# Designs tried in a protein design chat: VH-VL binders against Glycoprotein 24A (csbA). Part 18

Target 1, 102 residues: Glycoprotein 24A (csbA), of Dictyostelium discoideum (Social amoeba) (p16642)
Amino acid sequence: MVDLKITLVNEDGESTISGKGHPLPAPLIFPPIYIFRFTQYQTEGKLWDKNEFQIKSGKIEFDGEEYDIPESKGTWSKDDEENAIDVNLHLFRPPEKFFPKN
Below, E stands for the ipSAE of ESMFold2; O stands for the ipSAE of OpenDDE; V2 stands for 0.75 times the mean of E and O plus 0.25 times the DockQ between their complexes.

## First folded at step 18 (VH-VL; framework fv_burosumab)

Design U1 (from Q1 with heavy chain E99L; at its last look DockQ between E and O 0.64; V2 from the best seeds 0.67)
Fold by OpenDDE, look of step 19:
Structure U1 (fold): chain C 102 residues (1-102), chain A 119 residues (1-119), chain B 106 residues (1-106)
Amino acid sequence: as target 1 above (102 residues)
Amino acid sequence: QVQLVQSGAEVKKPGASVKVSCKASGYTFTRYYMHWVRQAPGQGLEWMGIIDPSGGSTSNAQKFQGRVTMTRDTSTSTVYMELSSLRSEDTAVYYCARLSRYYGAFDIWGQGTMVTVSS
Amino acid sequence: AIQLTQSPSSLSASVGDRVTITCRASQGIDSALVWYQQKPGKAPKLLIYYASRLESGVPSRFSGSGSGTDFTLTISSLQPEDFATYYCQQYYNYFTFGPGTKVDIK
């Protein structure tokens, strides 16, 4: 696991989740779905008040690299067994630079 | 040197199945999606499907749904494409193509495998 | 499914000519457009990605432009080795190829 920060923007403003995280396998769809699991995380912003939300734009900062998030649908859920949170990003269009799966 | 090397030409009868292989070398096999694209004689390119880096997921073009199966073997860095219930119109050169890591471009191609379907 | 068209389907040109090929998408695809070159009996070769970015090793005489639905591939000064068929491809929603444009020698 490495430092992971996701910044999301919607009508309510900017929201962020940051901490130790890594990508998870996702269904093969194109445009892709990004799934990230966080541990030891912190959240800021109104997006986290609900489990499903619309995204206008965003950014992924992972292992020193930055990736664009276009218009998307986001969801999050907690895995109590793993004491983690999963963030799902369903992209409506391809980003300029894809987040690599591996 | 990054390259994809495909299996040899095939001749099949209608109703049969064909399995084409694509061996990758010169790069980290498990980091890239692989695609299959075919081209009938004198025609354009036609996308068939995609397989993810792990080989755990595939997605096929609607036209080939139910007839095409893609698999990959990490131990041999090889991707396979099997097409069943062959028809004469399946006669074409079949290519494997690596998807760029960050863009939707096919940056490396196999040499192609000619599959002929005839009675 | 997103459909791509190309114009012209074929053209004849001379060495040194400026050649322009157009690719049109049935809907907006932002800059998710790729160009390939294919010669007879050979696999396609990547030329341009993300509408206008030149693939490493590709001569600078090749350039791509456009966004949304209309895209162009330009060869500023046609060389003998450029006579081939050129294909556009979108990756906005899965993957689709254009029908191709054949560039023949005049």
Scores: ipSAE 0.848, ipTM 0.947, lowest interface PAE 0.6, mean pLDDT 96
Fold by ESMFold2, look of step 19:
Structure U1 (fold): chain C 102 residues (1-102), chain A 119 residues (1-119), chain B 106 residues (1-106)
Amino acid sequence: as target 1 above (102 residues)
Amino acid sequence: QVQLVQSGAEVKKPGASVKVSCKASGYTFTRYYMHWVRQAPGQGLEWMGIIDPSGGSTSNAQKFQGRVTMTRDTSTSTVYMELSSLRSEDTAVYYCARLSRYYGAFDIWGQGTMVTVSS
Amino acid sequence: AIQLTQSPSSLSASVGDRVTITCRASQGIDSALVWYQQKPGKAPKLLIYYASRLESGVPSRFSGSGSGTDFTLTISSLQPEDFATYYCQQYYNYFTFGPGTKVDIK
């Protein structure tokens, strides 16, 4: 089943990535940086057309819980060899609910 | 019951190091950041740094760079703070504190560990 | 780094008084402010988070207000158990405590 879903909203509308994914180690800075790796995934929306993007808002669905994404900057990169994608989110302000790193 | 239980008081000489433990119970240890905060006698609270117990990554306040090391043991749900090259101004009560999952507040505090540094 | 100041540094008050404590941030921090109470020999206790939200189990005589740079903690009718030191803390960018405000018996 889908164990990680990220929904991001920008000027071009809503975009998503969902599938098998997990958090990766990130520097402990505040406001936080979140890094996720997806190994089996589907994407939708125009946000993924660029490697860097601005985010007005969003959410993370993980382990049956929802976590807000405030205004932030995002980046992504794809590893064609493993068919994996890394999504990096640099938050500009604190979230209401901090994402745990397991 | 959610609680943080710290190791006992210590007396040290200048130049030594001290390692304080903080054992968590009653919640999922790896899902919450842990902070260290100290308080010199008669003075205010001073943030020292943060550890993410899931991966063990840390960030220390600039004042303590090079002198503080934070570690954890997930099998015992314990965080450690080691302060080296102790000086008399390091005399303080040292607290561990859990960051709430909401709104950046420290919702659970350890009982504090008095560390006295004297010649 | 975000600096917090508190005013006054100390005050003397009687049971039943209305007490107001201010916290000022060196830059805008939205509502990312927290208030703690600390009694002698004890760890701090969370009172208010997100500038104005009361922690569960905290008496309703405590309230918080403000956003941006200026924040206020109010105790509407001081009780004997409220004689303590009060600290603000920001979490907008890392974590910083204010210097504290001591509320003494007059």
Scores: ipSAE 0.521, ipTM 0.861, lowest interface PAE 1.9, mean pLDDT 91
ESMFold2, look of step 18: ipSAE 0.471; ipTM 0.857
ESMFold2 (binder alone), look of step 18: mean pLDDT 94; pTM 0.949
OpenDDE, look of step 18: ipSAE 0.534; ipTM 0.881
ESMFold2 (binder alone), look of step 19: mean pLDDT 94; pTM 0.951

Design U2 (from Q1 with heavy chain E99L, light chain N93Y; at its last look DockQ between E and O 0.32; V2 from the best seeds 0.00; counts 0 for: pae E 8.8 > 2)
Fold by ESMFold2, look of step 18:
Structure U2 (fold): chain C 102 residues (1-102), chain A 119 residues (1-119), chain B 106 residues (1-106)
Amino acid sequence: as target 1 above (102 residues)
Amino acid sequence: QVQLVQSGAEVKKPGASVKVSCKASGYTFTRYYMHWVRQAPGQGLEWMGIIDPSGGSTSNAQKFQGRVTMTRDTSTSTVYMELSSLRSEDTAVYYCARLSRYYGAFDIWGQGTMVTVSS
Amino acid sequence: AIQLTQSPSSLSASVGDRVTITCRASQGIDSALVWYQQKPGKAPKLLIYYASRLESGVPSRFSGSGSGTDFTLTISSLQPEDFATYYCQQYYYYFTFGPGTKVDIK
């Protein structure tokens, strides 16, 4: 596991989640829902007060790489059994640098 | 040796159905989406739909909704595509193709299955 | 739906020529563009993904460029084995293919 940080901007301002985490394999549906699992994390900002949200812009930082998030939407949920949180982002363009090329 | 091997050519009459199989080998079958793409003689490529072999979820191109069914058998690493109510316009080579993990590129293709629909 | 066009629809060229094929999307697709080569009777073969990245085992004479709506596949010095039809494909929203560009021997 490596450091993972997601910054999201919406109507309520900027919100972040940061900690240890990784992206999960490519999702089941199209457009893809990319899942970022955090196992040690801190949250900041008001976006996390809701389980579903609209995103005006944002950024994902993982393993020394960055991905600029365009206008999109997402959800999040806690997994209390594993002390984990999943951030689900609806990204039509893959965050390709976070994954092997084939 | 990563490969996709499809079932043999089919000749069908209008109104019938056809079921094409696609057997995967050399990789973890459930970790990659599988797609179906067809090509009419002398024409370009046409995307038909996608199946997630891990759970069997599918999404089809609007043109084929109601006529195409995709299924899989994880014990044999095989995907199936069934096209019903065949018309002469469905005469084509049908390909299965594996979607790469993180890019929308089809990195492995089956050899193609010719389906001929004639009266 | 995102439509792709390709230009030219066909061309004739000699071994050693520089060949350029364009693909245009009906709306912006960032770099979500793929190039394939197809020879008669065979399945398409992946050449370029993410607009400009060369697939493993593909000769370096092939290159891709572009972003947004305008994309180019270039063969720097055409070889006998490069006579084929070339397709672009987008994956920004669902999947669509361009109509193809046939490269024939002159």
Scores: ipSAE 0.008, ipTM 0.630, lowest interface PAE 8.8, mean pLDDT 86
Fold by OpenDDE, look of step 18:
Structure U2 (fold): chain C 102 residues (1-102), chain A 119 residues (1-119), chain B 106 residues (1-106)
Amino acid sequence: as target 1 above (102 residues)
Amino acid sequence: QVQLVQSGAEVKKPGASVKVSCKASGYTFTRYYMHWVRQAPGQGLEWMGIIDPSGGSTSNAQKFQGRVTMTRDTSTSTVYMELSSLRSEDTAVYYCARLSRYYGAFDIWGQGTMVTVSS
Amino acid sequence: AIQLTQSPSSLSASVGDRVTITCRASQGIDSALVWYQQKPGKAPKLLIYYASRLESGVPSRFSGSGSGTDFTLTISSLQPEDFATYYCQQYYYYFTFGPGTKVDIK
């Protein structure tokens, strides 16, 4: 688990989640679904006021690399037992650069 | 160097099963998706399916649904493709192909395995 | 499922010729298009990804263009080693190959 930052842009503006996170296994479809779990995190922006949201664009900063997020649908849920939050990104099209599963 | 080495040619009867192996080397095996693509003699390329880096998830072309099984062995850096209920039209060269970490492109290919199905 | 077609299915050309191959998708696939080269008895070789990005080590005479449904592979000046079959492939939704275009020597 390393530092992870996700920046998302929608009609409401820019939102971010950052902290200690890692990717989780996701259904094998293409375009892919990205799933990230954060155990320590901070959120900024209006996007997080809803559990489901539309994404126009964004980026993932992970382990010194950047990955673009194209138009997508996002969801998030808290796991109180694990004191974590899961962020799901359902891409509507392939990104320019795929985020690796492992 | 990065390479995929596949098992040798197979000759099978209709109704039988075939299991082809693909051994990876020169890269971190557990970080890449692996695909299977086949090519009948004198024909084009046909995508069969994909297996994720962990081997816990697979997705197959509808044409092969229920007939193809893909597995991975991390300890040996080997991916397997088993095709059951073989028929003559399954005669083809079968390739394993690594999916690029960054693109939907197959950047590394095995040398191919010829599978012949005949009575 | 997304289907790809290629045009022409085959062509004859001479060394030095400009060669253009077309790939058409049944629906919009943005730029999720790849080109491969395959020679007899060999596995395909990656040439172009993301519609127009040249794979490392591939000669600059190869180029790709297009977006949406129509894509082209161009060889600016055909070389002897370029006689082969070329395939397009989409990765917008799962994976599909075009039928291929064979480039023969005239």
Scores: ipSAE 0.022, ipTM 0.714, lowest interface PAE 4.8, mean pLDDT 92
ESMFold2 (binder alone), look of step 18: mean pLDDT 94; pTM 0.951

Design U3 (from Q1 with heavy chain S54E; at its last look DockQ between E and O 0.10; V2 from the best seeds 0.00; counts 0 for: pae O 5.4 > 2, placed apart)
Fold by OpenDDE, look of step 18:
Structure U3 (fold): chain C 102 residues (1-102), chain A 119 residues (1-119), chain B 106 residues (1-106)
Amino acid sequence: as target 1 above (102 residues)
Amino acid sequence: QVQLVQSGAEVKKPGASVKVSCKASGYTFTRYYMHWVRQAPGQGLEWMGIIDPEGGSTSNAQKFQGRVTMTRDTSTSTVYMELSSLRSEDTAVYYCARESRYYGAFDIWGQGTMVTVSS
Amino acid sequence: AIQLTQSPSSLSASVGDRVTITCRASQGIDSALVWYQQKPGKAPKLLIYYASRLESGVPSRFSGSGSGTDFTLTISSLQPEDFATYYCQQYYNYFTFGPGTKVDIK
């Protein structure tokens, strides 16, 4: 588990989630689906007022690397048992730089 | 029953455009990516492009960029592929194919649409 | 772009034969490899995904193996209905097909 920051942009502006997180296994679908679990996090922006949202662009900062997020659909859900939040990013097109699959 | 049904055969002149339709049924249309694949007579399969489940974004093979337009209509569960500036080399059977929800394989295929381009 | 090659391009075999088809990727694709079967005038049929997982309804005589760059499709005992063309396809980065391998009756 490392520091993870996700920045998302939609019609409402910029939103972020940052903290201790890691990627979860995701289906090998193209364009890819990114799934991240945060165990310690803080959120900023209006995006998080909804459990499902549209994304125009964004970026992932993970382990010293940056990955772009193209147009996507996002969802989030809390796991109370694990005291964590899962963020799912369904990309609508391939990114410039793929987040590692494994 | 899950199936994809494509529009009928087309005959076009060079320089024209063709629009092939692919109607889906038997599954939740907006949950699956759709692909277009073509096959020239006696040749192999060639991937053309992909459209997202909601039709908001597409990605095409470099070979077809600028010439292929993919769209989808949620209300009719139909995906469209339009190929412009047709040339004889575009003569082929065109398939729509659903990408599996769990892996990048095409698990459901349309029956194919023959497009013939001749002067 | 990732390129796939297949070997052989065609082969002749008899019913009951063990048939092996190879697919090679220009770069590592982990296990993101699919095998299809296609008969004349028909759409391709999914056989194997994730390099070695058998699609539901596909006979167990079909099997896939390999990872990285080298993959194989094996038919343990060729049946009359297995004479067809077989294609590999990668989905590691975009989508590309192999050139196909035609399996004919000897």
Scores: ipSAE 0.022, ipTM 0.702, lowest interface PAE 5.4, mean pLDDT 92
Fold by ESMFold2, look of step 18:
Structure U3 (fold): chain C 102 residues (1-102), chain A 119 residues (1-119), chain B 106 residues (1-106)
Amino acid sequence: as target 1 above (102 residues)
Amino acid sequence: QVQLVQSGAEVKKPGASVKVSCKASGYTFTRYYMHWVRQAPGQGLEWMGIIDPEGGSTSNAQKFQGRVTMTRDTSTSTVYMELSSLRSEDTAVYYCARESRYYGAFDIWGQGTMVTVSS
Amino acid sequence: AIQLTQSPSSLSASVGDRVTITCRASQGIDSALVWYQQKPGKAPKLLIYYASRLESGVPSRFSGSGSGTDFTLTISSLQPEDFATYYCQQYYNYFTFGPGTKVDIK
């Protein structure tokens, strides 16, 4: 059921989004940008109260593996027509382990 | 067996263009970024740019802005690098290199293509 | 852009010697550093990634260390087949190579 889980940490604590999610193509800039589209998802935590946010750290859980998210800034936007949410993370430095493309 | 096989050596005159091919095999072509790196005779390695074979998007090193074009053909699992307005300083071996999935390390390299620019 | 320097530019050593090559970055790059070996007429070969992690199939006499701005590649017991030029590369912000260190075996 849950393909992808992202945990983001800021001064207010942990916030999460989990569900059926997959990466989307991102601009080739460095440090990298992650873009994820989620459907059939649930959110927890205060970070989602605003569509722009800062994080100190985070992690991506996918297929039994973990991928770190370094300090970043991010946004989210909802596509009501497709019942989807896009999460965009602009990493301030490379992670220890890149979340793979495609 | 994972391989990158490049096209053969080229001899060009100043002002011409060159297009080098790099055919990937033994892995899923679109799942890995591809880079181009050159090396002038007796000199070090110089990064030229990156292509995402999935959609064909690219980013070039500032030094080569306006002169390098990278493309790909997913049906043949091949990337191309075209360098225009050639000068003698462009004489080098040109490599394609695959980026690993998890790190910015280049884990598979083509054999290199010598491009000689002379008048 | 992030610039990398390497020291020494060249060296000679005997079989069995411990060899240390340094790479310095113009700004902090965490552990986003890679080492390659290149023999004459051949493509570079990945040795070390993420500053200190040994690529599969690379002999254990090779090791990497460092973070931030100062990094080292160490060959614990130099072998005749280690004649090569060694390059560092960063991926903290875009991609840059060091100028190389040529290792000659005495």
Scores: ipSAE 0.794, ipTM 0.936, lowest interface PAE 0.9, mean pLDDT 94
ESMFold2 (binder alone), look of step 18: mean pLDDT 95; pTM 0.961

Design U4 (from Q1 with heavy chain R31S; at its last look DockQ between E and O 0.06; V2 from the best seeds 0.00; counts 0 for: pae E 12.5 > 2, placed apart)
Fold by ESMFold2, look of step 18:
Formats: structure tokens, C-alpha cells, sequence
Structure U4 (fold): chain C 102 residues (1-102), chain A 119 residues (1-119), chain B 106 residues (1-106)
């Protein structure tokens, strides 16, 4: 089941990651850092071709709600022992609606 | 000192509205979600809704849709909750609570505001 | 919506006892669970977040465990100041509270 979907937009278009995901603890800084771990997931789009990226905007979909992602920089890394991927987003400004689990 | 200070107790008649204030101090007001939670006498906690003070967006528990309005004033670091069409079962202590930055835990609570709805 | 239940609804225990209370979610919530302590006439106080992480300033006799649907709060050696009602809360989907567990000191 898809618990979490993240859509990220850059110059190359939309890219997504969706599946079983949950926020991880992140430093208490402002603007916030979002860290998500996915264990059963699909990725789409060209953004994932590099493990470092910048985005113009995005959104998080969770439980029928949407949460905006402002301009940010991000990274991803795989944890092969846990068969997981972590997605880190460093927001350049506060979002209009904070994700409640970050 | 991080603190949430709420307005004083209210006594209302059925059908009226009440507006409770919650003033934040000691932290960056726009960096943390604010919640409203109520507790009827002798009963448990009931989540009412959340406001993002940076943009003013809200999401309310379905039970209160259409009756609760949350607003904020960033110049005074104050959140407001207005509950309309009051009835006797709305008699409760109303709390504001700050959500921690990265977990849905409420780490700072106001002192509570008693709202009594009676004829 | 996600419902939380707590067990027992109330208990009495002696100073020094090990107390365990449970919270069960109607669906999986990973580790998105919080525990609060509330004393009469006061606002709730955060004890445990992310199921098992101890809030700063909370005595080490408190601990939390669990993931998915079943969670516990444990007080390893009950003290007189631990007389209170304990609530769980989830934040996986919106926010809901458990009904509370009242702990009385014998």
C-alpha cells in the first residue's frame, strides 16, 4: 500500500517517489529539513538520476492531505542492508503547511 | 522561556460563540504548528485542529468542521480558536499546544481555558 | 479515523512497583506514537515521543516501546509523584488520543 507520495518539480519536469514511507528524525533547524525513509517504493522521473538535486517546488501526499514543498535542495541515499532509500530535503523557506511527521 | 498563555474562562449560553486566544512567547512563532485540544470535565483529550501560523492554513477534526475557525496574528504571536453554535456538551477546558518541530508530539501546552455552556 | 485504545482503564499500584500500560491502534502507525502524563487541574506533559524517545527532563524510570499497532509505557519503579492519568496519541493520520489510563498510588 502507498502511505506516502512525494512529487518534486525541477527544470526536467516532475519526479515522484511513492510507497511505504515515514519521516525520520531531523535536526531542529529553520527552514526545516525533511527526511523520509521508504522501504517499498517506486520512483519516476529524471530527478532520481543524480543523488543530489535542486527543486523549484513539490508536494507531499499523505492520508488524503497535501503539504507543499517550497524551493529546496535534496539528496537521496540507499541503505542496501535495510533495502531502503532515504530522501533528504533542505527547504530554502518555510512551507505554507508543515508536514506533521517531520 | 517558552510559554503559551491563554485567555480567561468563559461562560456562554447555547447557540453563542466563544473565541479563545493563545499567546506564544520565547520561540519563533511561525516555525511550529499550533493545535487546539479540549477536555470535558472528567473525560479524556480530544483533538480539534491544527493551524500553521506561517501561512494561516488550517485542518480541523471532522467533528468540528463548520463550527471551528482558527486564525493567527503574527505581529502579536497569538493564535485564536472560535467555536460557534455552542451546546452543553461543548463545556470543556480548551488547550492550545505547540507541536514539536519534527514529531507530532505536543511539547508545550497552554494553561487551559474553561468554557462553560449553560442556560 | 485511527482509533486508540488503552489498557487498563485504571489501576492502583504501590510505590516501587513496575507499571506497564498499553496503547493499541486500529491500524498500523509505525512509530508515530506519543505518551503524555496529566495530573489533576494541569495541562498534559510530554513524556515519550516517536514511541520510545524520552523527552528532555523526564525521569529515566519512564520508557516506551512498540511499533505498528501495539505500544507500551513502562514505569520501572513507581514514585508517589507518578499518580496521574496517562494518554497515548498518534500522529500518523491527523491526531487522536487514547482514552487514558488512570494510575492511583495505593
Amino acid sequence: as target 1 above (102 residues)
Amino acid sequence: QVQLVQSGAEVKKPGASVKVSCKASGYTFTSYYMHWVRQAPGQGLEWMGIIDPSGGSTSNAQKFQGRVTMTRDTSTSTVYMELSSLRSEDTAVYYCARESRYYGAFDIWGQGTMVTVSS
Amino acid sequence: AIQLTQSPSSLSASVGDRVTITCRASQGIDSALVWYQQKPGKAPKLLIYYASRLESGVPSRFSGSGSGTDFTLTISSLQPEDFATYYCQQYYNYFTFGPGTKVDIK
Scores: ipSAE 0.006, ipTM 0.601, lowest interface PAE 12.5, mean pLDDT 87
Fold by OpenDDE, look of step 18:
Structure U4 (fold): chain C 102 residues (1-102), chain A 119 residues (1-119), chain B 106 residues (1-106)
Amino acid sequence: as target 1 above (102 residues)
Amino acid sequence: QVQLVQSGAEVKKPGASVKVSCKASGYTFTSYYMHWVRQAPGQGLEWMGIIDPSGGSTSNAQKFQGRVTMTRDTSTSTVYMELSSLRSEDTAVYYCARESRYYGAFDIWGQGTMVTVSS
Amino acid sequence: AIQLTQSPSSLSASVGDRVTITCRASQGIDSALVWYQQKPGKAPKLLIYYASRLESGVPSRFSGSGSGTDFTLTISSLQPEDFATYYCQQYYNYFTFGPGTKVDIK
């Protein structure tokens, strides 16, 4: 678990989630899906008022590196038992800089 | 030293299948996407498909859909590419290539495996 | 699917010459363009990524430029060891290669 910050931009503006998070295994699909689980987090922005949202652009800040997020579809869900939130980013195309899955 | 070492040359009949292996060493195997690219004699490079670091996700060029299967064995750091229903036009050198961790370039290549399909 | 074309398909040049080859994409790919060098009987070698970034260990006489749909690879002063075929490749949407440009040394 390391500090993770995701910044997303859509029609409503900029939204962020930050805290202690890590990537989860991706399902069988390409372009890849980024899945992140946060166990401690803070959210800002209107994006989080919806469980599903469209993403125009964004970035991931993780372990001292920065990664771009291209046009994507995003979803999030809470796991009350684990007191965690899962953020799922379905990329519509490969990004300029790939986030390492493992 | 980072390297990819592929299996030896193959000779197959039309309709048969071929499975080429690519053994990785010198880096964290489970952190990189792997690609397969082929090159017919005297021709250009042709992208075949991609397999994700875990081996749980693959995507193939439309031309090869239904005919190509990519797998990974983490325990042996080996990636496999199986091509079925072989045709004479499948005669080519087949390469495995590691995709850079940070961009969509293939920074490490295997030495290539010649596959000949002839009746 | 994104298609790439290259021009010219082949060329001959003398040592010391400035050589420029072009790659065109069927649609905008921003800077998601790679250049490879391939010598006979060998696997391709990465030269340029992100359209203009030089891969580590590649001589500075190689350079890449362009964005959107039109890209160029330039060899400022051709050397004997530069005899090879050069391929562009996009990774904006999946992966595709250009047809290649063969460079012969006079």
Scores: ipSAE 0.022, ipTM 0.723, lowest interface PAE 4.2, mean pLDDT 92
ESMFold2 (binder alone), look of step 18: mean pLDDT 95; pTM 0.961

